# VH-VL binders against f1miw6: the designs that were tried, part 47

Target 1, 251 residues: f1miw6
Amino acid sequence: MPHFAKPLLRNIITRNLFNSIKKKQCLQYLQTLRTLQYDGFTTVYFGETDIPESLVTGEDFSDGYYMPTPTWCVVHAGGSQGWVPWKYRMFLRDELCIKQEDNLFFEFCDVVKKAYGKCAIVVKERRRQDATRPKEGKETEAQAHVPSVVNLTSVTCCPEVAKSYGHKLLTLPSPYNYLNPLDSAWSSLKWFIINNRKEFCLQSVDGVYSYQYILFSDLISKGIERINLSKWRTITTKVRRWENYYLGKLS
Key: E = the ipSAE of ESMFold2; O = the ipSAE of OpenDDE; V2 = 0.75 times the mean of E and O plus 0.25 times the DockQ between their complexes.

## First folded at step 14 (VH-VL; framework fv_acasunlimab_arm2)

Design y5 (at its last look DockQ between E and O 0.01; V2 from the best seeds 0.00; counts 0 for: pae O 3.9 > 2, placed apart)
Fold by OpenDDE, look of step 14:
Structure y5 (fold): chain C 251 residues (1-251), chain A 119 residues (1-119), chain B 110 residues (1-110)
Amino acid sequence: as target 1 above (251 residues)
Amino acid sequence: EVQLVESGGGLVQPGRSLRLSCTASGFTFSDYWMSWVRQAPGKGLEWVGYIYSGGSTYYAASVKGRFTISRDDSKSIAYLQMNSLKTEDTAVYYCARLSYPTDAYFDLWGQGTLVTVSS
Amino acid sequence: DIVMTQSPSSLSASVGDRVTITCQASQDISYYLNWYQQKPGKAPKRLIYDASNLETGVPSRFSASGSGTDYTFTISSLQPEDIATYYCQQYDSLPYSGLTFGGGTKVEIK
């Protein structure tokens, strides 16, 4: 009678294996990052955050009518030196044609090359929702699969493009997103939006109608500017501490 | 002296090709984006395209597919290859250094070279 | 591409007059606007950056303001040396929309 190991044990084993694999990926990421840093690569974190309209307007759509509110995607980069001296980009997601502009990553790579020289460009792995169950295939040695392409919502990050500029593209494993200082920066931005959005509102009265306008670009710009070099240093220092912790624990 | 000098302009028939050169001196050419801007006689400035320091290019819709910008960093030269020229392409063509990423502005201009497209 | 509509195309004013030029962008360009002065036979020179910042060495009679899609350039007191064509130029959407110029405004003295 083949003892069908209780589905619970399979789930535990799969979870444990998954956790183990992710830990290993994290360690590999950290080791690679450190190696590059020692090799003189400047670490820059390239990423995006979504700003839903509800965050800007403060409207609580809790009353069940999920009107798809427009969502803006903000793309920027930062590191120990602060925001990368590159103009952040904003994209409206509801527009069917989010043409992933391949040129944006080229521009970015060129800018960071000019500013910092060779860079380790760190991007977050998008959880492919469709990660179907890893087929039980062969334990092929987790060679640090340099992802062939990392797709952000609005930008395609290609390792070959990065390489052509002398950079290295690294993917941060999804469970360890907090090792990306951009997450803290984005949180700060969102906090700023929530707390200051009223200051960026204009009222216009046209006859019987009153309109409220939000100066969205100004709001985002000021929110980004608020994250100064000192704040970046603090954030990156915290990240570094976590990195060291994991390197020590996982080694 | 920091300067840009355009060359290669002249009279050309419609449908023909012409290559313009922009020779840079007095600065580290490889560190800058280069751009071409044209001005038709008595008309305004029209951005044509630019090339990144890394060699990537972007073009105005009016010239896309016909014009190609390139650069030789070893020679400090930017090029504008113009194919399938039209009468509407008649202009003084300026090369300009683009200051980026802090600000995107043209901080250095050549004197321009006249391209006349006529039958 | 972002379209910059500049007005007027030309104007004639007297010395000492206030001159105003406007540029309207086809979309919000978030203050990423330059103003250039081009004198006859010369290359354009930037006078204003980021919609309202005066370039170093530019006389204080020049100013600019605006937000969103609407921008204004002003000469408070027109001088003879100000005879030129002025251009607005947006740089908001690099590399998507290029570096588009307004149509220009020719400023002459009566």
Scores: ipSAE 0.022, ipTM 0.595, lowest interface PAE 3.9, mean pLDDT 85
Fold by ESMFold2, look of step 14:
Structure y5 (fold): chain C 251 residues (1-251), chain A 119 residues (1-119), chain B 110 residues (1-110)
Amino acid sequence: as target 1 above (251 residues)
Amino acid sequence: EVQLVESGGGLVQPGRSLRLSCTASGFTFSDYWMSWVRQAPGKGLEWVGYIYSGGSTYYAASVKGRFTISRDDSKSIAYLQMNSLKTEDTAVYYCARLSYPTDAYFDLWGQGTLVTVSS
Amino acid sequence: DIVMTQSPSSLSASVGDRVTITCQASQDISYYLNWYQQKPGKAPKRLIYDASNLETGVPSRFSASGSGTDYTFTISSLQPEDIATYYCQQYDSLPYSGLTFGGGTKVEIK
């Protein structure tokens, strides 16, 4: 045929339907967030990022063999006030047990209460919100839904824990990741790592893990420190411009 | 070229109604939030309310329930319907455009139209 | 409504004087505050955004600072062209916060 339905057109049609559903969710999120802000809640973005060890060392493991690299999870929070005055956490993600961090969210809620009072704690959604979900073999009549407890890989974020400190836990719909300034902070951290990782470029180094952890932790600490209040305000301002755009367009 | 022009001001008695119009030219009106701001004689600026590009409206507490903002995107006109007017509503009423896409500040103003509410 | 209390309402100063204007918000507005200059017969112009950032082309004698509820606008050396009324305006939590102004400060030269 001289012309045909392009894959872009199929993607556009599917994206338009999905966007319509997710636009409603985005509007609901924005309205809730702005209501809480008006009611005196301080907005805090809580989340995690994965940093594979190969990103830090510079070693290329894409050589055709199965060579899983360790991945570190960094957990932190911030907003228009900068990083929360809370020491970020690092965990080795490929470890099986992360149960000892069950109360990390409890500790976080206490710290932000002390620092800011009542907070709107925003966590990025990691599960699909639509009616289509992975089936496990049984016919279910239950609603397809996001769990009431938002699980990051390294921490459980319980709405009732947040509520017990006077906070509100909000979930940002996943298709709207550019409305999460923490994602911009993570991108800045990873860019800093890439540009400053030369201390991890020795291929023949077989150092003790505790020494590599110290060097890695120092690099991460320096990367986080580079994202100062001025930088946070820049990325938060960009997010607020997009939030206002969607509020204006969707309501 | 880019401008806002208000009309419809005048003398009205307390308790009566008046409708103001704001005609826009030189820009894509439907993309912008529009707002009304008033200035009482010898006083400062007071935000009255705005209307989203999507049509939702929000008002200052002093006028909520009495004033209604609307828009006609096909004519590029914003309206302020003022009901149950009080003497304290006496002011010059400005139409203003909110910045795009931030919607956080007034980047275009009309010349204003005087509304006098007096017995 | 977020109330913006601006002071003073009027001031007179000599050329070269330091001028200070304050705004207090009725609740924490983080740093989401604009400062406008309105010269006689003209529309207001934004000079400062996000509490402290100068707009392009604004002279460096203008500065501002603040966070939370308390904000300050300063002209370090008043010039004749600075005769105007100055307003703060918050944009904290749209749409619910509205876009409320302070009462204004009329600056005149002695």
Scores: ipSAE 0.473, ipTM 0.774, lowest interface PAE 3.0, mean pLDDT 81
ESMFold2 (binder alone), look of step 14: mean pLDDT 89; pTM 0.872

Design y6 (at its last read DockQ between E and O 0.74; V2 from the best seeds 0.71)
Fold by OpenDDE, fold request of step 21:
Structure y6 (fold): chain C 251 residues (1-251), chain A 119 residues (1-119), chain B 110 residues (1-110)
Amino acid sequence: as target 1 above (251 residues)
Amino acid sequence: EVQLVESGGGLVQPGRSLRLSCTASGFTFSDYWMSWVRQAPGKGLEWVGYIYSGGSTYYAASVKGRFTISRDDSKSIAYLQMNSLKTEDTAVYYCARLSYPTDAYFDLWGQGTLVTVSS
Amino acid sequence: DIVMTQSPSSLSASVGDRVTITCQASQDIRYYLAWYQQKPGKAPKRLIYDASNLETGVPSRFSASGSGTDYTFTISSLQPEDIATYYCQQYDSLPYSGLTFGGGTKVEIK
């Protein structure tokens, strides 16, 4: 296992070597995270993943008719303790109206407080696609603008809400999203879906028509459950190694 | 062969300074964090400090301000500069490699060098 | 620094006996724990890493488990060559927690 880490680490690092600002942000993130961990905060990674219907159905849309298939958004959280004892949420991404559930983050914060006490809640930085080229203006000292609000597609994460429950909200810089163990968890979930979706299909015959139904909720639930504590341990350990790598390199 | 060899130990008076060296061979030294661990006679293991591949150093509270770890990657050598030595610093000093790439376990140890601080 | 409390400090057992050593951390160290064997007059050798992973070449009679603050090291059947002092070590929350060892457990044969 150690031999595979070297090439992967080199390839990822070479691409990000050029942004000194992002490196500094990464270092700050890591230092803050470690400080909080040292102070007894439980680290919880909160995030979402998109599951297109095509992934679930296995329909090969290669024949050029791009029918926009519905995309499901799954929201959950986990860490070294496994999945948090908070029920994951699924949302259908309608092209038109992402209803942000404002209360969802409150509920989440309350649940993790009860389960773990004070938490360091880590969320990914959303790449503002549309940030126009900052005009060449004055080098104002980039005061680390703690983003006042981190918006997930489906959930608004507010630092003040987190704070009200005794938590700390941390934003993972976008170039370093792979330092979020949820990405590995989501990959595992998607892999599970692809490989096991047939087991969750029900066939119904109505006259001359045969229908296949996918028990989607059960599929997702089982996929999430399969990412057990042992798997989480493995994932978080890998992330920890990467974190240490950057600490060693950027310090 | 992958190896660490400590040198520079000996008898020294309290208040004096001593410099230990750890020569590494058989691996890419510059890629690894290096650490010093000491063991007083008949006592347990005590972490002294470590140095990142990037050169940043961290120390145990017991030696902070007195000891300095450094490295010369061109020579594959780690150093422990010990200043203001105390009798309590009497120990076998081990240099150790922290596990690659980024785990902080001790996966390689030297044979150790004895430092005796006595009047 | 994170404090590691190791127990017992010493034990004597017969060949073939099951030996158990415990290590308790002052805080959750999230599985970032290793176990070392140190034979008399020798440098320590790592036996276990990441709380439960056996190092390559280490006999299967050695095992470890644990989570949170509590960790255990076990020799299922003590052998004469196992006479040594054993240490746990954590590296959680670097750089702030430092690297810390337990106090050690001396294992002897009756």
Scores: ipSAE 0.753, ipTM 0.894, lowest interface PAE 0.9, mean pLDDT 89
Fold by ESMFold2, last read:
Structure y6 (fold): chain C 251 residues (1-251), chain A 119 residues (1-119), chain B 110 residues (1-110)
Amino acid sequence: as target 1 above (251 residues)
Amino acid sequence: EVQLVESGGGLVQPGRSLRLSCTASGFTFSDYWMSWVRQAPGKGLEWVGYIYSGGSTYYAASVKGRFTISRDDSKSIAYLQMNSLKTEDTAVYYCARLSYPTDAYFDLWGQGTLVTVSS
Amino acid sequence: DIVMTQSPSSLSASVGDRVTITCQASQDIRYYLAWYQQKPGKAPKRLIYDASNLETGVPSRFSASGSGTDYTFTISSLQPEDIATYYCQQYDSLPYSGLTFGGGTKVEIK
């Protein structure tokens, strides 16, 4: 029999054993998730990833020169049924621009209600440093204006909006990001980009950035469609093995 | 040799109690979830309950409150304590190992022990 | 408890026939369903896990598919050694779902 869980879990647990509160939060998250699944809620993972244009172009800035390269934020959702039948979104991420798409989560909740009925919508907790480190002494716009809200950097996820559609919003504790199958989907997308970027890298004398966006969007769309139901099943099975391991050992 | 051996079955009167034992060998018992499954004569399989490697237990509605599953990892034994037995509890009781850490489907079964509840 | 409704309860077919057995779950179990074969006097043997994956050493005439609430098990060409009772079993929302079996399908050769 494989010993898959022992070496990998030991490394992760060593890092997390210094925060017993996070361990309890993980168990509570898993118990809540499984209760909702048993109560007939469809699980959907809603999240984002950053794709810097340097990943697409292959440009190497490791020579110590900082060159501002646009970073794109991709927002999508999926689960054991595959990608949600909802058009993914791309946002140009400007670090100085902290505004979020206000209507996006409302639209998402409506789409998944129509597609699946009541859902358990899982959003990854925003990472928090264990050291006191201010971010230039500024708070994000969403955090300053939206009380009791779980937020992504690009989208405000309000529990009351989810509840109004019959959904339940869950937050996955940050030290346990490997329990988010969407992270594995993002890794697959990025690997697809690295291996296929030359086939989509076309430029012209007219509107170079616009043509790059067109090809970039096509590359991302193709990469997303390559993550089919079979791959989602593989990803969710790996996450479920970790979920079962924690449930079995901790309860 | 990887195996599960049930013992403790027999004839009991309704309302009485009986404890079944499941002795495991050939694998690291403490790593696995263990389950009891029963099959009434001529009928289908019915899940009874299981116990996590951490010790938490879960039961089918038909036996909840009457049956208790426990484990002794130092001896590699799982137990099924059956209280307030009814004639409907008459069955062959299987001890089974789940395919943990992969998932909760059964990959090893004992040969079963017959429990007959009759006056 | 998640109820697994398995049909038919029994069937008779000739050697070489295609045999189909269905299970319907009372709620979405995604794809966490296994199929077992039990011969008289024997413990069950798992043939299929995660809805469609054949266990090592299981003949290719066995197959299964399904997701959500509806699941199908097929024997493409029934053989005499396939006489048995077949069960589905869900393992979805652990620990709360339990490990519920369908009622079983007795397969005979006529």
Scores: ipSAE 0.665, ipTM 0.852, lowest interface PAE 1.4, mean pLDDT 82
ESMFold2, look of step 14: ipSAE 0.596; ipTM 0.814
ESMFold2 (binder alone), look of step 14: mean pLDDT 90; pTM 0.910
OpenDDE, look of step 14: ipSAE 0.005; ipTM 0.520
ESMFold2, look of step 16: ipSAE 0.639; ipTM 0.842
ESMFold2 (binder alone), look of step 16: mean pLDDT 90; pTM 0.897
OpenDDE, look of step 16: ipSAE 0.728; ipTM 0.878
ESMFold2, look of step 17: ipSAE 0.588; ipTM 0.808
ESMFold2 (binder alone), look of step 17: mean pLDDT 90; pTM 0.907
OpenDDE, look of step 17: ipSAE 0.685; ipTM 0.867
ESMFold2, look of step 19: ipSAE 0.577; ipTM 0.812
ESMFold2 (binder alone), look of step 19: mean pLDDT 90; pTM 0.903
OpenDDE, look of step 19: ipSAE 0.383; ipTM 0.756
ESMFold2, look of step 20: ipSAE 0.636; ipTM 0.839
ESMFold2 (binder alone), look of step 20: mean pLDDT 90; pTM 0.907
OpenDDE, look of step 20: ipSAE 0.014; ipTM 0.540
ESMFold2, fold request of step 21: ipSAE 0.629, 0.469, 0.660; ipTM 0.836, 0.770, 0.849
ESMFold2 (binder alone), fold request of step 21: mean pLDDT 89, 89, 89; pTM 0.900, 0.894, 0.899
OpenDDE, fold request of step 21: ipSAE 0.631, 0.750; ipTM 0.838, 0.890
ESMFold2, last read: ipSAE 0.655, 0.648; ipTM 0.845, 0.840
ESMFold2 (binder alone), last read: mean pLDDT 89, 89, 89; pTM 0.893, 0.899, 0.896
OpenDDE, last read: ipSAE 0.591, 0.576, 0.732; ipTM 0.828, 0.825, 0.885

Design y7 (at its last look DockQ between E and O 0.01; V2 from the best seeds 0.00; counts 0 for: pae O 3.6 > 2, placed apart)
Fold by OpenDDE, look of step 14:
Parts: C-alpha cells; structure tokens; sequence
Structure y7 (fold): chain C 251 residues (1-251), chain A 119 residues (1-119), chain B 110 residues (1-110)
C-alpha cells in the first residue's frame, strides 16, 4: 500500500506552487535550514500529534451526535538519528484544559543540547485560524520573521529559550508540512494504532457487564518504538530529496 | 569514585534561611540533572526539586517560592537555598543525580544532611 | 501532580517468603516507574527502573512488573539483608507533575 503517498504529495506541491509568498517562505526556510546545517547545527523536528479516542477505540461516532471525545496529544521529536533521546509526553486534552507548558520546551532544549549540541529545532506553524486577511498594506520586506513564539497545543516554543541553549528555532511553513519527517512518523503511529488496537484490548466481565479496556500507554509506546532508526532514515532521506528539489528549482 | 556529598545542614529557627551544598565528584557534573529529595524523620521520601544541566529548575508545590536550586558547574556543586523555613521542612535532605538524558530516575544519592527547624 | 499510592505501608514476613508491594498511579505513567530500597540510616538505592528492569548488581530475587497505572514489586525469597523501606517513584509527566514517590513500604522480618 505504499502507493498512496505519492499522489498526495504531488497534489500538495502543485497547490502550493501557485502561492508565490508561500514559496518564498519555503525557500527562506530551506536556505536557513541548510545554512544552519553547514554551520554544524543538528536538525531536530519537534512537534505534536492528536490522537482522538475514536482512533483508539475504533468507534465511529458518525451517527450525528458529535460528542467531543477525549483527545490525546503526543509530543515528541525526531531527526536523522531517529527519535530524540527524550521521553515523549502525552496529554489528555479536554475542552477545558488548553494549558500550554513552557517548561517542557526548556527540558527539551536541554536534552537535545546534551545529545546533539547545537540544534536547528524545526516546528510546524500553527495555522492561526484568526489570521485575518493580511491587510493589503506595505510590502514590508519579508524579513525572516523569527516568530517571537510558536505555540503548539501543549507546548510553547520560544526562540529565546532555544537561543539560550545555543539552538535555533525554525518554523516550517504550514503548506509544506510534508517536509517535516514527524508527519510521516505520526502517520505511521496512527496507522499502527488503527491496525493493532485490538491487540491492546483487555476484556473484563463484572457480573452482567462486560468492559473493554485499552492499554493505551502500551499501544502508543509500541507504536513509537516501531519507528526505528532505519525508518527514520528513510523518512528523512525522502524529506531531503524534496528539500533539494525545491532548492534546485527555486534557486 | 562517583559520589555526592551534602553539607550545610543544622539547626535553624523558623523563618530563617539555610543553604545546602551538594558536592559532586567522579563524574562530569555539568552533564547531569541534579535533584533534592527530603525525608522527614520517620516519614517517606519527598521530592523537592531538580535543576537541568542547562539551569532550568522545577520545584514541588510544597517548597515553591521558598526554595531555590542552583548549580556551579565549575565547582561541581549543586545548591539548595531554603528561605522562610518552617517546622515542616525538618528533614534529611538528599542530593541526587538524575539519570540523563532520557530518564529522571535517581541513580546516585548523597548520604544526606539533616536540617532541623525548631524554635 | 501524579499521586502514587503504595501498599502496604508495612509488612512482616519470614525469611524465604514471597513479598509483594504494589503502587498505583493516579494516571497512566507509561512504565516510567522506579523502585528504591532504603535501609535504615542510609540513602535510597535504585533497584528497578522502567517498571521492570533490574539494576546491575541487584539480586535476581528482586523483580517488578506493571503497566499503565498498576505496578508490582516482588521479592521472591525474602532475605535478612532485605530489611528496608521500599519506594516507588514515577517520572511520567515532567515538567507538569514533577517526580513523585509512593508512601513507602517497610519490610520487616518476623
């Protein structure tokens, strides 16, 4: 079933090719990334993925009453060397608890400093839904707006924090998310969850009631573990090929 | 020999301050996270706080705002500054090394230093 | 903060007996659990890490298992030198919940 990834990538690339601004942002990102790599920075991708309960349980709530199911957020990082030697975090997100933890990014920065030295930390740009239409105002020179802060759902990534550890924080433009190897990793994780969730279910009978329990931690842990170094290398190689393609075409 | 040695414990009155030191030897101190754990007499272990290799700190709620952990990597020393001491802070204070970089288990402990807060 | 409920608080057993201690976490801690032995007047020593991994040099009579919220520590054959207080410790939710210990289990010989 490896064939499905090619058409999606082509379609994403074709759509994005029409936005000159986005292309420019992508090129700037890639140039900066390459520069940092040449300067000895190790590239690490830091990000999160949402795992809705429905994905884990397999329950199709399609019958109209969208009860907001609990969603788990998994935070981790990876690169050409595999998963970062940092323990991934899981957060249960309820509509009521959108607390961002700033300290998590400090911990992460500290760990990668020890593991890799100076790092180019790549994070995905969250589509601010409320980004009102840039008013047509002044072509201010696209100064590489080092975002002051990149907010993930669970973590606040601050460039100044990264800098304090000797790192550089880079934001990957949203249309080019496929240049983040984490996306592939997360897809793999989700695929694993869907296909193996039954193996992580326990059934308990209490009198007249039957309960099904999902060993969620085990499921996620095993899913993450399955993305080994070889798989990471493959994913990152693919990303690199795309990067080179853009750099060659846009240069 | 890999070891941690606590010092600075003693008798102190409530409301006073005390600074504990943890001297590390036998390993690259700067590469490790350090933590303080305390144990009240006849009671269980209580985590106090930790400091990252990069200097970031996190504290238990019970001591937050009163205690400060710091480190001097050049001297291989971790510190616990305790302010506004309470009788409830009476404990043996252990410094401990945290497993790094992936884990936060305590893999090395000092012998502890007794802090007694009494009027 | 993640709460670790350890049971029992104390136990007395005979030499050669099987001893079992349990820790329950208030939430899933994904195997991020260690077990420590503290002998009287001494600092704690880690015996187990990552829920089931025995530290180097620790006798094989010590073992642990568990997943999710429930973890067990076992001494298969209690020895006189095993008189100590044992503690579980979690590391799952840094930096949100910090590090937390169980209440401890005092193990004595009859």
Amino acid sequence: as target 1 above (251 residues)
Amino acid sequence: EVQLVESGGGLVQPGRSLRLSCTASGFTFSDYWMSWVRQAPGKGLEWVGYIYSGGSTYYAASVKGRFTISRDDSKSIAYLQMNSLKTEDTAVYYCARLSYPTDAYFDLWGQGTLVTVSS
Amino acid sequence: DIVMTQSPSSLSASVGDRVTITCQASQDISYYLAWYQQKPGKAPKRLIYDASNLETGVPSRFSASGSGTDYTFTISSLQPEDIATYYCQQYDSLPYTGLTFGGGTKVEIK
Scores: ipSAE 0.059, ipTM 0.673, lowest interface PAE 3.6, mean pLDDT 85
Fold by ESMFold2, look of step 14:
Structure y7 (fold): chain C 251 residues (1-251), chain A 119 residues (1-119), chain B 110 residues (1-110)
Amino acid sequence: as target 1 above (251 residues)
Amino acid sequence: EVQLVESGGGLVQPGRSLRLSCTASGFTFSDYWMSWVRQAPGKGLEWVGYIYSGGSTYYAASVKGRFTISRDDSKSIAYLQMNSLKTEDTAVYYCARLSYPTDAYFDLWGQGTLVTVSS
Amino acid sequence: DIVMTQSPSSLSASVGDRVTITCQASQDISYYLAWYQQKPGKAPKRLIYDASNLETGVPSRFSASGSGTDYTFTISSLQPEDIATYYCQQYDSLPYTGLTFGGGTKVEIK
């Protein structure tokens, strides 16, 4: 019952209400989402998170002379039913190997159709600044040339692909990221990584300097497993309380 | 202390109008959604409608177009305007406060006011 | 609006018996369902919210479960003070679903 009862969170939400354009976008999003839910669409949040290698190793790069380490991107989906029965994906990202996967969204849409029927697939709105960060490879420029395309940095999410499976692709306005329960799931995963990385580490002790090898897949897999159905329901109820707050205040 | 008090019930003829009031005390009225729920004699609970803190209203199909919910946050009062009353509208009318944080189960009820619609 | 079908409409049981009441929603309401107890001449009292969460001060003999369209309310050992009418109420896809109650279950002692 005391979900979202903290006074600080309420004050933060109240301050954000001054932006009339952003409030209108949020209200339109919420009305569309609730109409789809009423029409029998299952809500599925599809998204990604970045896991910098330093989070896994614990290494400190504050001395400024190291090259940037690669960032791992984890792609998954979930909702009030728990994680979608779809194997999460991991992609290595560094400045040299930045690419988008075009075919994963087709596969995803097929899996959720089989699991749940018609879905409201929610993705975060890509910021315009993100769309102006060009990447090596043609897939990123293809998204920039097709304005009706909604994309993650790793996956192209085409509304027409979703529609062909009977789904509806819905974008969450970027100012309201806390209305995405997947962000809470990602935070839980990152906390798990920080507190458990030593138990999944391997070491090689050679020469003058040693370094550690980490079984990234085992660590990530265990972190995802700890976010079970009960945890998902806690996360989605928290988001629902804020969705209702905005619906009530703005309408 | 924290309470809701309904008023304005009584006997009224079919086709006439009646306005109910719900006076709130002991809490910040403007933060809460408010609802009306009715119960015909010997029957179950029937949701009538609710009003958001922002003022938008929603109604059950049985009363839509005939009933209007409003609120005056400065007076901490919710209203139910009932027009074109039918004998089927005979019930005890409860004013209720919806949950905090924001969801739509009822966490505070008044004692109700009886509305009888008959000739 | 979502239709809530509650059964049975009434039941009679002995003190100490296990009592089970069900509600079926006309569509998936996730777990957004509350249970209320109403004694004669009084306003309803909420016992359970979000399908399974027991309200503070409610005896542990009351419990509930369910998801999707099917929900169950249980009194593990009926007591004389539990004589009342019990209602389920959904609050799913607001504002469009309304706040629909089940028809009620009157619980009596044999």
Scores: ipSAE 0.522, ipTM 0.787, lowest interface PAE 2.5, mean pLDDT 81
ESMFold2 (binder alone), look of step 14: mean pLDDT 89; pTM 0.900

